# Ledger of designs, part 13: VHH binders against o26223

Target 1, 191 residues: o26223
Amino acid sequence: MKLLWTSQHIKVTVHIDGKVSKMDVLEAIKTRRSIRKYQDREVPEELIDKILDAAMCGPSAVDERPWHFIVVRNREMLEKIPEVHPYGAMVKDAPVAIIVCCDSSLEKIPGFWVQDCSIASQNILLAAHSLGLGAVWTGVYPLEDRVEGIRRLFSIPEHVIPFSVIPLGYPAENPGTRDLFDPDRIHLEKW

## First folded at step 1 (VHH)

Design n32 (framework vhh_7nfr_2)
Fold by ESMFold2-Fast, scan of step 1:
Structure n32 (fold): chain B 191 residues (1-191), chain A 120 residues (1-120)
Amino acid sequence: as target 1 above (191 residues)
Amino acid sequence: QVQLQESGGGLVQPGGSLRLSCAASGFTFSNYWMSWVRQAPGEGREWVSSINSGGSSTYYADSVKGRFTIARDNVKNTLYLLMDSLKSDDTAVYYCATVEIYHTGPFDYWGQGTQVTVSS
């Protein structure tokens, strides 16, 4: 059976049978966990686009928005990351990774780019979780050997600083939730 | 709670000058970076200028560099913006802010601001 105009386009299902998140913001924040084991499944480009859109929506000091992103899908490149990042072993098994970078030419106020890129990194983790993906933040800056290694591996120019490497994919583990609320860390009106 | 009160706005002709002031209270002003942010009718907020806690470093948006000067008086807890060679495009409500307030996002506190209108 043919409907009007069904022959115009081929529909591709980008999220065939993966978990679709319907979480509100608080649920997403509270249930997000670091995921280091991934299914052997491709992550559609449209989901990466949504994640990067969310990453750029974070606040930044004096609206400097110094972030740039490298999307890595090349298996050979992903396999080389553990050589320059000792805690990045899981990256070689991920279908994709995002490298969060600071373009120092966009910096308007000294030093706040670290916080700006941290916010972008957290938004990547939350957006990935909300879309049914798992991710983990692996630290690059301020460790000189990792910064240099990642810079060389991805031909990053001198005025750009690699901040974090975030592998992501459909999760192959479920570590459960954590109860982290500690009222002793909340002080009313004074310390 | 941080309290910021802007003043000094008004109506000026193109090429005119204004001096904006911001009286700060509720925090140790001398420990904080301070900024000026503006919002033109129907547009989003645009960062204008910032000054570090001691006053030794200043930063400006390209649109105002060479025309505006940011300054502070840590004894009087007051931030200033000296505006020279005003253009019609400078018409906006001007707010002062700490970089900390700006950086905290949804808890940013802006006073009522001070209206600057540049028209002939």
Scores: ipSAE 0.000, ipTM 0.166, lowest interface PAE 14.9, mean pLDDT 83

Design n33 (framework vhh_7nfr_2)
Fold by ESMFold2-Fast, scan of step 1:
Structure n33 (fold): chain B 191 residues (1-191), chain A 118 residues (1-118)
Amino acid sequence: as target 1 above (191 residues)
Amino acid sequence: QVQLQESGGGLVQPGGSLRLSCAASGFTFSNYWMSWVRQAPGEGREWVSSINSGGSSTYYADSVKGRFTIARDNVKNTLYLLMDSLKSDDTAVYYCARHIEVTYGDYWGQGTQVTVSS
């Protein structure tokens, strides 16, 4: 067996606040943190579009791509999220939130929509981070009271399942990064 | 900060033995799987052997199985490769690598040359 050791770093160049920044993919993955405090500053639509483009680029089971997204900027609507989501207090303070939804009519294989929407949610977090924003995944599915609360609040049809609410904005906190690599969780050839 | 330094290579006759060492610093050595990898002249890199963080599990390429033994000393932060019955085909630069499964080598050393001359 021969292994080739040369690898390429994928560098992403983005324009943030008139500045150009670069972040390699591994750096983005390793330095992303949940951000729950945001500056009182609006996020440009251009950045939301880039984030949603990245969300839709994730793999899905049998290429079913069941995701739909609701972009919420309305302060009155953001203020109502905590009424149906107990951990949603930070959402009302965010300039924008994305609700990740599954359209069950697009599902080709039962149950994989959860994985599909998880992938989309993680891509939103990574894309936001790469663009100089902070975000946090707040769980909706599988908590039925939250699913129905969010559905009612945003007039989501019966066949569509709200999966996560992701507030995002320019970060007003810096929790630092973590070294989470644990080689004892890696098994060669067998358990 | 992370440093891996190989030693113990040299010129040896066919059928001879060598012991390679890799001194690790700048990370918690006892938390990582470690590997030996070699590169022969004009060839790509070939995985030789791996050892788990605790030293209880070892794995070998078919080309070296029964002749090489990988070992570690977590107190001394040192990885070893004990090479017996060396063949001309074992001539290569040998690298110590800290790795993750699938893609080896998030860090490796500068290598130590092993030459088996007829």
Scores: ipSAE 0.000, ipTM 0.081, lowest interface PAE 19.3, mean pLDDT 82

Design n34 (framework vhh_7nfr_2)
Fold by ESMFold2-Fast, scan of step 1:
Structure n34 (fold): chain B 191 residues (1-191), chain A 120 residues (1-120)
Amino acid sequence: as target 1 above (191 residues)
Amino acid sequence: QVQLQESGGGLVQPGGSLRLSCAASGFTFSNYWMSWVRQAPGEGREWVSSINSGGSSTYYADSVKGRFTIARDNVKNTLYLLMDSLKSDDTAVYYCAKVYIHETSGLDYWGQGTQVTVSS
């Protein structure tokens, strides 16, 4: 085993407390954690723009790209989210949240919008992490009461389905690392 | 290598019918979703229809729903598009495509397609 050579990796740039950190893609995937505690710091609009650009770069079924995004910075609106999402209490403490939605009129293959919006949501989490932010995916779809609650709060049309609410900010917690590799879930040539 | 060979296009009058075929090779045809995509002169690609691997589920663009039928023959490795009540707006080059769910384009084309012209 020789660990003396550094592999060439695809790298992204992370801004942490005024410092620039370069993180390769595998490192970003492995070290991203759900963050539910945020610093009292504004997230610049430029970082939100970069995150949403990354979200829209995900693969989608038949290139349908059904995703729409609502950016919420209004404190009163963020404080109302826990009223319709009992496990979304951390949203009220975040400086900003992104609501990932599916415009059903853009759907080309029925049912694949769930995969499309999941990919967009994960890209938001990874992009946020790569930029020195913390975020967490709070589930909305497929819980009908949460879907309708979020729809009413944000005046979302009936043909649009709110999929996830992702609060984000500068992290005020640092959860430990996890080793999730399980070789028993890998099968060669057949089950 | 994936090869898709389209045929069956031609000149038809409005209200007419055509049957397009796509002969597939270089992959296990019965394991993949297949689609028809068209491109009119000077315009971008427009998705027309898709069919699942077994042929039990079919999906259509609103512009063709009720007029077009997608079908497949997994024994012959052939995809079909049955086009009825053709309109001038259906004039385009028609491509069959193997669907890639994890690609941003979602589709991969082979060959030059088959030209459909609807005019009097």
Scores: ipSAE 0.005, ipTM 0.180, lowest interface PAE 14.1, mean pLDDT 82

Design n35 (framework vhh_7nfr_2)
Fold by ESMFold2-Fast, scan of step 1:
Order: sequence, then structure tokens, then C-alpha cells
Structure n35 (fold): chain B 191 residues (1-191), chain A 121 residues (1-121)
Amino acid sequence: as target 1 above (191 residues)
Amino acid sequence: QVQLQESGGGLVQPGGSLRLSCAASGFTFSNYWMSWVRQAPGEGREWVSSINSGGSSTYYADSVKGRFTIARDNVKNTLYLLMDSLKSDDTAVYYCARDVLEAISGYFDYWGQGTQVTVSS
């Protein structure tokens, strides 16, 4: 019995600033850019749900999956983020932000939650891009002042660590493409 | 008072076509993902197709892909399943179902009474 189509079989048609395109995984990885300017346009809940589903599909150490997510749409709360995260000024202009958190009670192997939450954060960025949205990862952990500021602002318990804040929306900028391939960073057999 | 009422089932020959409809009432139809689920005699329920709240994204089981089309009319509060190239294996009761969380969750909180589709020569 199948009650639900699995995400691995879903075909995505992306609307990007009035253009419809299909994007494969390599194209998504290579064309994703940090987007810090957003249209004054609401992001539908179903797109956020798809992004969070993708975020939870990443690998984690010993399958501990320690991530929790806070979805912030409230304008007053979004406008307070720059007070505790000065380089997150673009968050106040986004229609929505996702806060990626680690629940330390779910951690099975010490220290690997950082990699786990990094993977979840990158999946959010890639999923957003594939759905025609733009996003940017703004760092919280390991900066103590930002961690405690975000914790207080969103009433996050002591055993939960805020890791990243990711504003997202329909992009109002196109930064273009990058050529980042550097063969000097590839070593054969030994360093 | 959430209600889902299917119609459009019947007897059809292999290779034929049918259009199923589901009339929704008692909730804001445009806020919910909707699905079609079928149950053949003596078998469990099988998911067939889903459509997002706005109608822009559709999903299909491998068994019906390329033959069935799901659609919705949010003004009329109606869900559709257009069934082409019907096969004997498509014989089942077809149910309209509402997704719990406005996204495909694999869980449905409300079901219609079903409409019988029989594909036989």
C-alpha cells in the first residue's frame, strides 16, 4: 500500500522570475548563489514544507538526526534578528526565515551535530533554489553572542543550540555564475 | 463539517476513459493538498495521485503515470481525475482524500465514500 509519493520520484518545474525551467542536481549545485534581496511576495507554506522535508533527508552521524527547525514569518520577530546577529541585516527584508537548531538530547556521537546541521542547512539552500526561491546561510554557531542572542529571542531551551538562520524568498537579484574549479586542490594518491 | 463526494465512476472497456469528480465542502478547499486513493477487491489501499493547494504541482503513482491526470478547480471546490487508456488492473473503488497539513504527508484526515470504477470487456 502506497499512501504517499516519495520525494525521490518528484519532478520539479521551477518558476524563476517569470521563466519555467527544470533543474537537475548538478545544475542546482553549480548555479545556487547566496541571495540577500527578496521580492515583496509571500512564500507559500507548501514550498516551506518541501524545503524542510528535503532538509531532514540529509545524512547524519549514526543516523542521530539532531535537527529541529523554527519557521519565522512574523515581521516583528524578523526585524529583531539584526539586533542579535549584525550581519543578518537582510533577514528583516525576507518574507520568511528558517532557524536550524540542534537538540543535544538527540546527539549520539559527540561533536558531529555540527556536520549534521551543516548538511541540513545546505539542503535548505539547494531545495529553495530548485523551487525558484533564493536563500542565504547566516552563521550563528560557534559565535557565543549570536547563539545566546538567538536563543533568547526565540525562547530556545538550554539543551537546544541554534546553528544557522536562513532567510528566503523570491529573488530580487541575479548575481550570475562562478567558476570555482581549482585543480591544484586535487591530489592523486598522496598529499 | 468536512464533506467529500465522488462521482463519475462506472463500467468501461479496456482502453476507455473516465473522468472522476470530487465535490468538497465545509473547509477552505484552496488551502489543502488533495489526493486520489484506490482500493481493488481484496487488496489494500493504493495511492494514485496528489495535487498541491494551488494546482501547479501534480504527482502520480508509477502504475498510472502518463495515463491519468489530476486537476482541481478552486473556484468550484472540485477535484478531478481524468483517466485515459484504462486497464483491467485499474478496477477499484476510487476515494477522494484530504491531506492533513496542506502538504503531502501520506496521511489523510477526511475521505469520501468512494466511486466504483470497473474496467471489463
Scores: ipSAE 0.000, ipTM 0.096, lowest interface PAE 20.1, mean pLDDT 82

Design n36 (framework vhh_7nfr_2)
Fold by ESMFold2-Fast, scan of step 1:
Structure n36 (fold): chain B 191 residues (1-191), chain A 121 residues (1-121)
Amino acid sequence: as target 1 above (191 residues)
Amino acid sequence: QVQLQESGGGLVQPGGSLRLSCAASGFTFSNYWMSWVRQAPGEGREWVSSINSGGSSTYYADSVKGRFTIARDNVKNTLYLLMDSLKSDDTAVYYCARSEIHYVTGAFDIWGQGTQVTVSS
């Protein structure tokens, strides 16, 4: 695989039989942190397009791809999100947020849209990190009050379910990475 | 070329101590998890211990917990296994192994030649 927009994160390894390029995907996964403080700096449209392209590359149940995305840059709208999402206070300070939604009319297998939208949300977080941005997943579904609040705020149709709100921007904080590997959660051959 | 070279094995009495070393070359040692794996005569390979790239997290098989200590020196590109209170059941060839994934029980892509540890009276 090639990732042109993440060239600065590519490792080059030379083997005895030649050379091979190695992408730093595992490091991106390990070093991604939730970022809740953002610089007062615009995120270019090109980076948002790359992030959304990555979001849509996730696997989905029976290839239903039920996701829709709302890109919010309007300051007044960003400032209203904390009113309907108590743990979304950082969104008002972000230059942009992406709302991940499920269009239930695209659903082929009941219930699997949650996994589909979770995959899309995680791809947004990883893509943002790989591009030098910070982001955080703020939960909407399955909390009915947040679902209806976000639906009303963004004029989302009844058949569409807002799943997550992901503010993003250039990071204004640098939390240290966490070492979360726990061998007690790994079972060989059986429980 | 990517190389791992173990040293420090030998014959020791039960209750004794040994320090194994593994010299790494041909790659950026500080970017990888490192592990010790052993193989007793006629048995399969058994994972012993792992250490993360920065040295802040260490993991041990139940059979060696409290007796062995894994450590690394990223300036010297060297992995260590400090073995205390050795038992006859610790007799094995000890291998140094590299992993690109934070993996205790899985994919090791580079192995050393091994160093023999014999614990006998």
Scores: ipSAE 0.000, ipTM 0.103, lowest interface PAE 18.7, mean pLDDT 83

Design n37 (framework vhh_7nfr_2)
Fold by ESMFold2-Fast, scan of step 1:
Structure n37 (fold): chain B 191 residues (1-191), chain A 123 residues (1-123)
Amino acid sequence: as target 1 above (191 residues)
Amino acid sequence: QVQLQESGGGLVQPGGSLRLSCAASGFTFDDYAMSWVRQAPGEGREWVSSISWSGGSTYYADSVKGRFTIARDNVKNTLYLLMDSLKSDDTAVYYCAKDLYYYGSGSYPFDYWGQGTQVTVSS
C-alpha cells in the first residue's frame, strides 16, 4: 500500500528590493526549476549578497564551512567558461555566475566538503528562486578537466577546489512545475 | 552533421574480452565528454561508462567496475571500451553517446548519434 503525505504550510517573509513578499517554503522548493535562458538585465549586488548569505547558512560537517565563492560578472570571462565546461553553454548568456569553491585548508573531516558545497549550491538555487531569479547548477568537481579549466580561468589556488558554476539571471523561460513524489521510495521501519 | 559509428561487437564466450570502438565526426571531439550506454533485449537503457574531454577522468557503473576500461584518442577522434571478464548479463547493444547524464553534477539528456554494436555473451 502507498502512504499519503500532507504538506506542512510554512510561510516566510522575504525582502526583495526593499519590498516585502510572502513565500511558502514548500512552494519554493516544489516550484524551483533549472533556468538556462536569461533576460538581458543586470542582477543587483544586493540580491547576490542575499543569495550568498543564504548559501553560508547551510549546515556543514563539524561546522567546517569550507566554502568560498567567486562572483563573475565580466562578459569576457563568462564567455570563456563553456570552453572548459561543455555543459555550461548557458553561462555565456547569463548576467552573472557564482563559482562555489572549497578551501581545503578549512576542511576538518576528509571528503565531507563535497556534501558541504552541495548544500551551499542548493541554497543558492532556492534563494535565487525565492528572489524572482532563475539559476541552474552545473557540475565541476569531480571532473578533472573542468576543475583544472576553471582553476586556470579564475586563478584559483591549488588548495582551493572549484565545485560548481551557477549562472543566475531574471528568467526568460518558464518550464512549469514537476510532480516528483513517489511513495514507493519510502520505507517504514525497514527496507 | 554529428556522426558516431560503433564497431567491435560480436559473439564471445563467458570470461572473454572485446574492444569496442566509436569513430566520431562532425564536431570537435576533444571539446566533449563521451559515454557508452547499453540496452539489453527487452530492457531500458543503462549507462555504462564516461570519459572527460581530455581523458583525465573516467567513471563506471557499479556493474562493470574492475572489468571495463574506457579510453579515448583525441588525435584519431575515437572512443574505446575495453571489456574484460564478460558475463551473460553484459549481452546488449552498445551505443556511443556524445552528451552524458551526470548523476548529481548537473545533467543533460543523452544524444544518441550512433547505430550501436551488438555484444552477445553466450556459451
Scores: ipSAE 0.000, ipTM 0.116, lowest interface PAE 17.9, mean pLDDT 82

Design n38 (framework vhh_7nfr_2)
Fold by ESMFold2-Fast, scan of step 1:
Structure n38 (fold): chain B 191 residues (1-191), chain A 124 residues (1-124)
Amino acid sequence: as target 1 above (191 residues)
Amino acid sequence: QVQLQESGGGLVQPGGSLRLSCAASGFTFDDYAMSWVRQAPGEGREWVSSISWSGGSTYYADSVKGRFTIARDNVKNTLYLLMDSLKSDDTAVYYCARGEYYDSSGYLDAFDIWGQGTQVTVSS
């Protein structure tokens, strides 16, 4: 049983050279990196619940909100994920993973569930980063072998489509900063 | 004045067909996506179908897929819904709406202009 936070602002405080800094939205977006190495340290359930609350706050086509989430903490199950996902080796070393799924019975507009689940996945990554955690999106859909493998491993019914597997933990790596702004990709008024 | 006016509703037997029309005025019709939304007696509004500004993309709710066809005539500023194989649970007021939004506030808030609706009754 979980209680979701319906009226809370999530803020992260980090220590840099002895100074305390607060991460705002733009800083969180710009400094989030894929993290594949995790400390041997448990992630509290309260943080997972905050992350999932943020995931469900994303926009969805015609407000269909087709997402369901599986939270995996069982070490034996985490160790089996790389057997069906060849680029998910880091998942076995994570303290927890979230599987983002689409319940096709909730889909109101065909095909947009992919965008809906992408938004939910990005919100998980961003929320995790804002809470001092690291995460990485490992792709499942549209790769049929991965979809079927994850479905069978977690007893996911046929009307539900596993979309992504996102391992999370306290980061054990710091990949640094990126400056990705490219003005040549911005077109004014017309292409 | 911006207006959407539906027509073509009525009584039809199960398995029958009906064509709804929506006449648009007061805005540049071919600049906007258009949708059909219905409300059954005692129930909330349910999105039915959407069509892009050009007619190049169409989308359908699972409950009507394969039975309904959405179309538009940009020269006549008219939106259509062609309804085949009608079922009793298709009985509803059908609304023409401007938009095919994507937002987090709810699909009803994704549409900024609504018609007054046309009643469709599927009964023997």
Scores: ipSAE 0.000, ipTM 0.122, lowest interface PAE 17.2, mean pLDDT 83

Design n39 (framework vhh_7nfr_2)
Fold by ESMFold2-Fast, scan of step 1:
Structure n39 (fold): chain B 191 residues (1-191), chain A 123 residues (1-123)
Amino acid sequence: as target 1 above (191 residues)
Amino acid sequence: QVQLQESGGGLVQPGGSLRLSCAASGFTFDDYAMSWVRQAPGEGREWVSSISWSGGSTYYADSVKGRFTIARDNVKNTLYLLMDSLKSDDTAVYYCAKEPYYDILTGYSFDYWGQGTQVTVSS
């Protein structure tokens, strides 16, 4: 009997160098790379909506789902991010950025919001890649100076913690594939 | 294409000093943050230091803070690491890296285009 949970249930189509490629989940995970160079091309709102839908589908501790998202398209605001985030220089050239935030008032179990927002951030990266976009995770939390800088720049209230800034756009670079499998990190039955 | 060429490594005695350089080409150097990352024999990659695109902000790993100084020359497209009071534990291949990002599980992840420069601290 045929098992219906095959990769055929989860296929993603990406246009690469004018060619259509079908990408399964494992291929998407293995081929996603940080993209920091973007075409001067607008990202449609429909694609942002799909990315944010995917972000909210991640597992969350005790189903607290504490995430909030700020979508930044304003060029002047994007150009100010590098002033408060020293590794965010690429953001000024991106057509859009997503700021992943934690609303601490939604937290049901202390401390797990970091894992929740990490999962949401990774889903944004994978969803962007699956849709033919490139993105990069730039770290905010737990660096106090960046957290406060981003909070001030975007008028984020004190009970909300900015976690990551993720610029995205149509890629203008194609970094090479990484072979990261390390069997020495796998322990069977015991350490 | 991004190219990073490290130099300045070598053999030095404990307590000695070295100056590492990284010549950058293929991108607009003053638009990117730059970092130094090292890898000791049998160990994983360890972030050492970073400098913002303007040079206005510098960051250091606890293991090197107070002993190492990161600097950049945006006119010459060159990154530097000034290493003082070297210890045997500083023995590693040092890599110049462009635009680090936060890794969800391990801290910083980096784009590497340099071949690295060997630093050996031995008596």
Scores: ipSAE 0.000, ipTM 0.163, lowest interface PAE 15.1, mean pLDDT 82

Design n4 (framework vhh_7nfr_2)
Fold by ESMFold2-Fast, scan of step 1:
Structure n4 (fold): chain B 191 residues (1-191), chain A 119 residues (1-119)
Amino acid sequence: as target 1 above (191 residues)
Amino acid sequence: QVQLQESGGGLVQPGGSLRLSCAASGFTFSSYAMSWVRQAPGEGREWVSSISGSGGSTYYADSVKGRFTIARDNVKNTLYLLMDSLKSDDTAVYYCAKGDYYEWSFDYWGQGTQVTVSS
């Protein structure tokens, strides 16, 4: 089955051990962790559709929306990613990965595509977490060797820039959460 | 087969020092960044420090800056964490991990070594 590419509303619902709980936005943000170990379970196409719908809902500079996504399920292709991305070893063990790309022909304001694709990448991570999946952002841009390696591996044209590779699956680890609030980084009225 | 084996943990008094080691095997050690990650009792995992494959770049969590030093010996395939001015809140299991904080990518972990800071 192909991705449905629907505009249907994303439900913030987590399915955990047969139970369904509603995760609010703040809890999703606070409890999301990078997950690098995955169960040997297929991720349904319906969940990938929801994640990509969420990815495309991010704010974009001058509404340029330059993002394109490659969905990789082919085991042989996933196993080749670590050869061009030294810190992407976990990708070969994931049931699926999403490659976030920028189509430079869609860029309306120079340089803001990096922010646009960062927002899309974070939305993928949050949406995956809210749906009971784990994911991790592995960086591609601006590291030239990784950009070229991923482009070559997936036949990405020169006007398209691979930005991140995000493996995802049902989590096989539970690292817990972190308390990262630092009031010394908040300045009132002045520096 | 990738293997990471920590050692050097133990009981130390506040203000004391410890040196942790991680013996790595099964991969080209000098080609990969390495990190230390800790987990205190009842808490989640906290990244502590990372070092690039060449050793030319080092990164530290704000909680340990100025007190801890990460180092590596690419001839011996060994990662180190030199811990000075230890505080009770440094009590944790310390894990050696293959990967770095910038990429947020840790694909292999050691078994951990316990560090207890108490009187």
Scores: ipSAE 0.000, ipTM 0.135, lowest interface PAE 16.1, mean pLDDT 84

Design n40 (framework vhh_7nfr_2)
Fold by ESMFold2-Fast, scan of step 1:
Structure n40 (fold): chain B 191 residues (1-191), chain A 123 residues (1-123)
Amino acid sequence: as target 1 above (191 residues)
Amino acid sequence: QVQLQESGGGLVQPGGSLRLSCAASGFTFDDYAMSWVRQAPGEGREWVSSISWSGGSTYYADSVKGRFTIARDNVKNTLYLLMDSLKSDDTAVYYCARDLGYSYGYEYYFDYWGQGTQVTVSS
């Protein structure tokens, strides 16, 4: 029934002259973490619009831009996602989720829509992080049961493929950053 | 204080059956998907089965499909794995894990693990 909302993190944002200092691109990339615990706070529509604008700015194969997005705020619908996506338990606790979809009718080159929708998904994660939100990419494609479960739940047409479900909200956890740089994966001039 | 405690392991002959249990405490059990993960001697960890927060959806590794059944009791905060037609290849330490969900790349993110229970299938 009702979830008990508890904040595991309280962050104070200081405004100077009505403005706030923003994260640069490299900082956003390096400090983004998967966030699965959310505060009991609504995410303003303005922030969702900014995130979706960023998602659509990614490159795509032959500029096909096959992505479509479903924005889910309805609590009953969010609570049904874990029943068709076993690894989407955190979605029921999120104030909003974005479902990234591929419209196959927009595909110009076979198979590259996966990369296109991956780019859109990553841009959602980075944009959310840069705006003070937390998000996590939960995989749908290419797992057939999840694809069909999400399609049925959201009345998605047969020519559209649900790719990922990304719950997001104000973070209620604060995982530390990761140092993932590995110079052994960099080869100069040859393998 | 999240705790997961497995029980029900032991020595069983090939073709036998075994029932594993995992008692969960320190969190709202029905808020989380739960999984069983095993580790055979000298091998890495292998995901076995998962169950959604409500029990409405269950998923199985191909190696155990049709032989194992995952179940949960949200009133008792207990996860189960019913193992039928056991094979020597099922010999492993079985871990109960709290499941935070997928990231892209087919990773399973588990934030808490039980101590494990040994299952040995031999004649």
Scores: ipSAE 0.000, ipTM 0.200, lowest interface PAE 13.5, mean pLDDT 84

Design n41 (framework vhh_7nfr_2)
Fold by ESMFold2-Fast, scan of step 1:
Structure n41 (fold): chain B 191 residues (1-191), chain A 123 residues (1-123)
Amino acid sequence: as target 1 above (191 residues)
Amino acid sequence: QVQLQESGGGLVQPGGSLRLSCAASGFTFDDYAMSWVRQAPGEGREWVSSISWSGGSTYYADSVKGRFTIARDNVKNTLYLLMDSLKSDDTAVYYCAKAGYDFLSGYYPLDYWGQGTQVTVSS
């Protein structure tokens, strides 16, 4: 007999306004914001493991799951990222960053790895938010100089493509919510 | 205040089966990986098995692969170890551990284990 239990209705607990609250999936999606300022405190490895588990749960074209992840906590390495990524200045101040990569040898259908890695990146952002962390997606692919710079800095093999760098930590800023719903972008039955 | 309470141990003959349980409280159970570790008489602690926070990933020591199954119930905040085809070498005190780390990387739980439950396999 095999006994494997998982929660049917998982609710994530977030510390908000001095109390613990739970956030469902829709609320997490609607309230996630890019966070670029982090507290000077470590992110437990347990939370990184949960985030990476969520990243790998995204759909991928023909189930190719081409993603690999590099977890960077080394301060000297984090401080070098802005030298090869102009918009990555905030990465040096984060306690940890995740580099989302594509192993091109796992690709089963040409070009869809970009969508696969985009989904993984978004799941990292949503999972981080649901766990009380802040994160931001900084783009690497398809900018050739950034791809090569990150590859060189982290000794990434030639068949592996760095896709995004996502710094994360406990947020030190609280940007306001956004009302992005636009009914003019919804067409009924036809254009 | 983290509390872990193991149960289900006992005396069984070789080839027998046991089901261990660990009741967890004082932390958000479904936010953490959990592990079973054991300590045989006169030996150090040995990692046995780990399960991810969701139950979607399970890991086993080579000595127990194919014989033991780790499982969790996040609704009941309970961790399980189903032990089949028990051997004399499985005799040990089994500990439940709050483990937030990937044991495939060579890290073992060093934090928040309970009192343990004794498993004795003898003819």
Scores: ipSAE 0.000, ipTM 0.103, lowest interface PAE 19.9, mean pLDDT 81

